# VHH binders against Growth hormone-regulated TBC protein 1 (Grtp1), part 40

Target 1, 359 residues: Growth hormone-regulated TBC protein 1 (Grtp1), of Mus musculus (Mouse) (q9d3n8)
Amino acid sequence: MDPAERAQAARARVPRIDPYGFERPEDFDYAAYEEFFSTYLVILTKRAIKWSKLLKGNGGVRKSVTVKRYVRKGIPLEHRARVWMAVSGAQARMDQSPGYYHRLLEGESSSSLDEAIRTDLNRTFPDNVMFRKTADPCLQKTLYNVLLAYGLHNPDVGYCQCCAQKPGSSAGLRSSLTGMNFIAGYLILITKNEEESFWLLDALVGRILPDYYSPAMLGLKTDQEVLAELVRMKLPAVAALMDGHGVLWTLLVSRWFICLFVDILPVETVLRIWDCLFNEGSKIIFRVALTLIKQHQEFILEASSIPDICDKFKQITKGDFVTECHAFMQKIFSEPGSLSMTTITRLRKSCRAALQAQS
Key: E = the ipSAE of ESMFold2; O = the ipSAE of OpenDDE; V2 = 0.75 times the mean of E and O plus 0.25 times the DockQ between their complexes.

## First folded at step 21 (VHH)

Design z5 (from t1 with D104E; framework vhh_etentamig_d1; at its last look DockQ between E and O 0.95; V2 from the best seeds 0.87)
Fold by ESMFold2, look of step 21:
Structure z5 (fold): chain B 359 residues (1-359), chain A 121 residues (1-121)
Amino acid sequence: as target 1 above (359 residues)
Amino acid sequence: EVQLLESGGGLVQPGGSLRLSCAASGFTFSDYAMSWVRQAPGKGPEWVSAISRSGSYTDYADSVKGRFTISRDNSKNTLYLQMNSLRAEDTAVYYCAKLEYTGERPTFDYRGQGTLVTVSS
């Protein structure tokens, strides 16, 4: 069969709605997806078997060298919620807090908080059939509840800062820029459970990525500078290009950090990254970013202007390198070289101090 | 209707070799990833190996890795399992299966009688 017949046959076999409820775009390469997924299904088969044996063992899911290795190789979708809850500490928090999530939902929300959340709901995943108002059940209600509860739980983050009642304010933009609505939406799609999604969101926002979503966003700004320093250490030619053009890293990578790659990388790849993020913490973000940049170093170095650099950074998040998620994940643990939380903590301290001195 | 016919089993000595075949019909063989599953006496099914639709990717259970080789010939609608360095523990009925995905987990679709492999001295 020729390429055109193969493409048409693939379109007939591959559903237009993916397993997570997202409509595939009109230009989706169905034939390439079939080839990718046939390979990935073999990988998933072995992982499912290995995980089933691990989960039948005498112990529960516990952090260990073995669990770390299994998580890095991928958590089967059927076990993802359970494993994320266990390795992130979210399960322990939920167990220690009986009834707490539901009591948050019984609390009164202000009209400004309600409006800010509803504005963000309309912008969250318009291409997902489960988030449309016509869906039954409609996940917008679930997303609203999780975001409301989290805003009441942690009033110092995004949605609580959007309580201003000014038409034309940046309230909706600030919530959209925080990325919590996209993160919570993915959590809901995977867990299919409001309370678990809330506690996983708390694990990310409250523990793994502190100070990303506060009004000053100092943690987010700091980590973008930490990436710049890591690039200077590990990829000096790229750093020289950036310095030579005076490019601000926030223009290139802001959404990578604040949205945890949602809508930047393919969904399968994002979920594999999140598998490791929940178990190993924020160093995973730097490993992903460095791997993307290192893999495409020669392509990036061809840039001749700031717009050219921006375009190249958009392009490196697409294509087979990121679509083939199993191989991609193997590379994030080899290509950046050594990267410890001790190194990241030291860089965070110096970069934060430098940012505060500039204010 | 999907049909899978396994063949090539028999009695071999430990350390010996055997090649299994699976003739597929009733579906477009080249569209599907395929797998071998085995069932030893008194035990449940055990996954052995799998291969992508083009044959470009293969993987194996830890117990057989390095000794078994899965392959396919899409022009002949046939799946193969080359088994080397056979051990008594490899004694089982071997089944050919079509790999499928529910949207959440992989599943094995097999319908053949299997082929018996007996490894004994």
Scores: ipSAE 0.812, ipTM 0.947, lowest interface PAE 0.7, mean pLDDT 88
Fold by OpenDDE, look of step 21:
Structure z5 (fold): chain B 359 residues (1-359), chain A 121 residues (1-121)
Amino acid sequence: as target 1 above (359 residues)
Amino acid sequence: EVQLLESGGGLVQPGGSLRLSCAASGFTFSDYAMSWVRQAPGKGPEWVSAISRSGSYTDYADSVKGRFTISRDNSKNTLYLQMNSLRAEDTAVYYCAKLEYTGERPTFDYRGQGTLVTVSS
């Protein structure tokens, strides 16, 4: 068959809307996807069997060496929400706080919080059929509730503080809000449960991640600097390039971090990353970033300007390397090499101190 | 109509070898990942092996890994299972199955007649 014929045939077989409700882009490579999926389907089959056996035997999912291994190999969609809830501690918190989520929703919200959330709703997954206003059920409503509840739950999150400051400083707040809505959206898609989505959001934003979403975004800025240091240690040529051009890492990776790769990497790849993120913590973000950079080091090093560097960093988030989620996940645990939490913690401390000294 | 016809089963001694074949018809064989499933007497179905549409990727149940080899010839619309070092516990009816994805988990249809493999001294 002519490559064009193959492409057309694949397009006819693969639905335009993916299993998560996203419309595939016009330039979507259906043939490549079919090839990927055929392989991945074999992997998923074995994983489904393994997870089923694990879940039937122990009455529950507990952190263990076995669970860690299985999580790294991927959680089947049918079990993903349950496993996320268990390994993140979200289930325990939910169980310890009966009715808490509903009480939050019954509380009085500020007009500013409401407006901020509504603004974000309109921007959240315009390409997803389930988030359309005409969808039944309408996930926008669910998203609103989750974000509202969380804004009330965690006042240190930029959603609440924006209510007190005058309309003019709106630009910085808009950027912090744009990441959380995407995260919450994916949580809703996977859990199909409003309250569980809230508690998983609490796990991510409240415990796993530093203060990414505070008004000052100090945790986010810190982790970007940590990445810069890690790159300097592990990829000195790339570090030299960045330093030579005076490129700020925030220009390149801020969206990676604040969105936890949502809308940056393919959906299945993001979900695989999140499997590990819930189980192992924020270290996974650095592994992913370092793997992307390391895999495309030669390509990045060809850059001759800041715009060129930016473009290349956009390009490395696309293509077969990131689509092949299973191989990609194997790479994030091998390519960066050793990455201890001790090292990360140390770097966070030093980078944070440096940032504070500059302010 | 999708048809899968398994063959190659029989009686074999422990440590022996068999090669199973599955002739596929009624669909574009080369477009689908395929699998072998077996069912022993008194037991539920057990997944044995799977292969991607191009044959570039294969996987196996732990119980058969290193002993069985799945392969395919897309030009002949045929799936194969080479079984070496057979054991008594490998005794089962073996079915060829087409892998499908419904959006939640992989599924396979093994409603064919199957082929009986008996490993006995």
Scores: ipSAE 0.884, ipTM 0.962, lowest interface PAE 0.5, mean pLDDT 93
ESMFold2 (binder alone), look of step 21: mean pLDDT 83; pTM 0.828

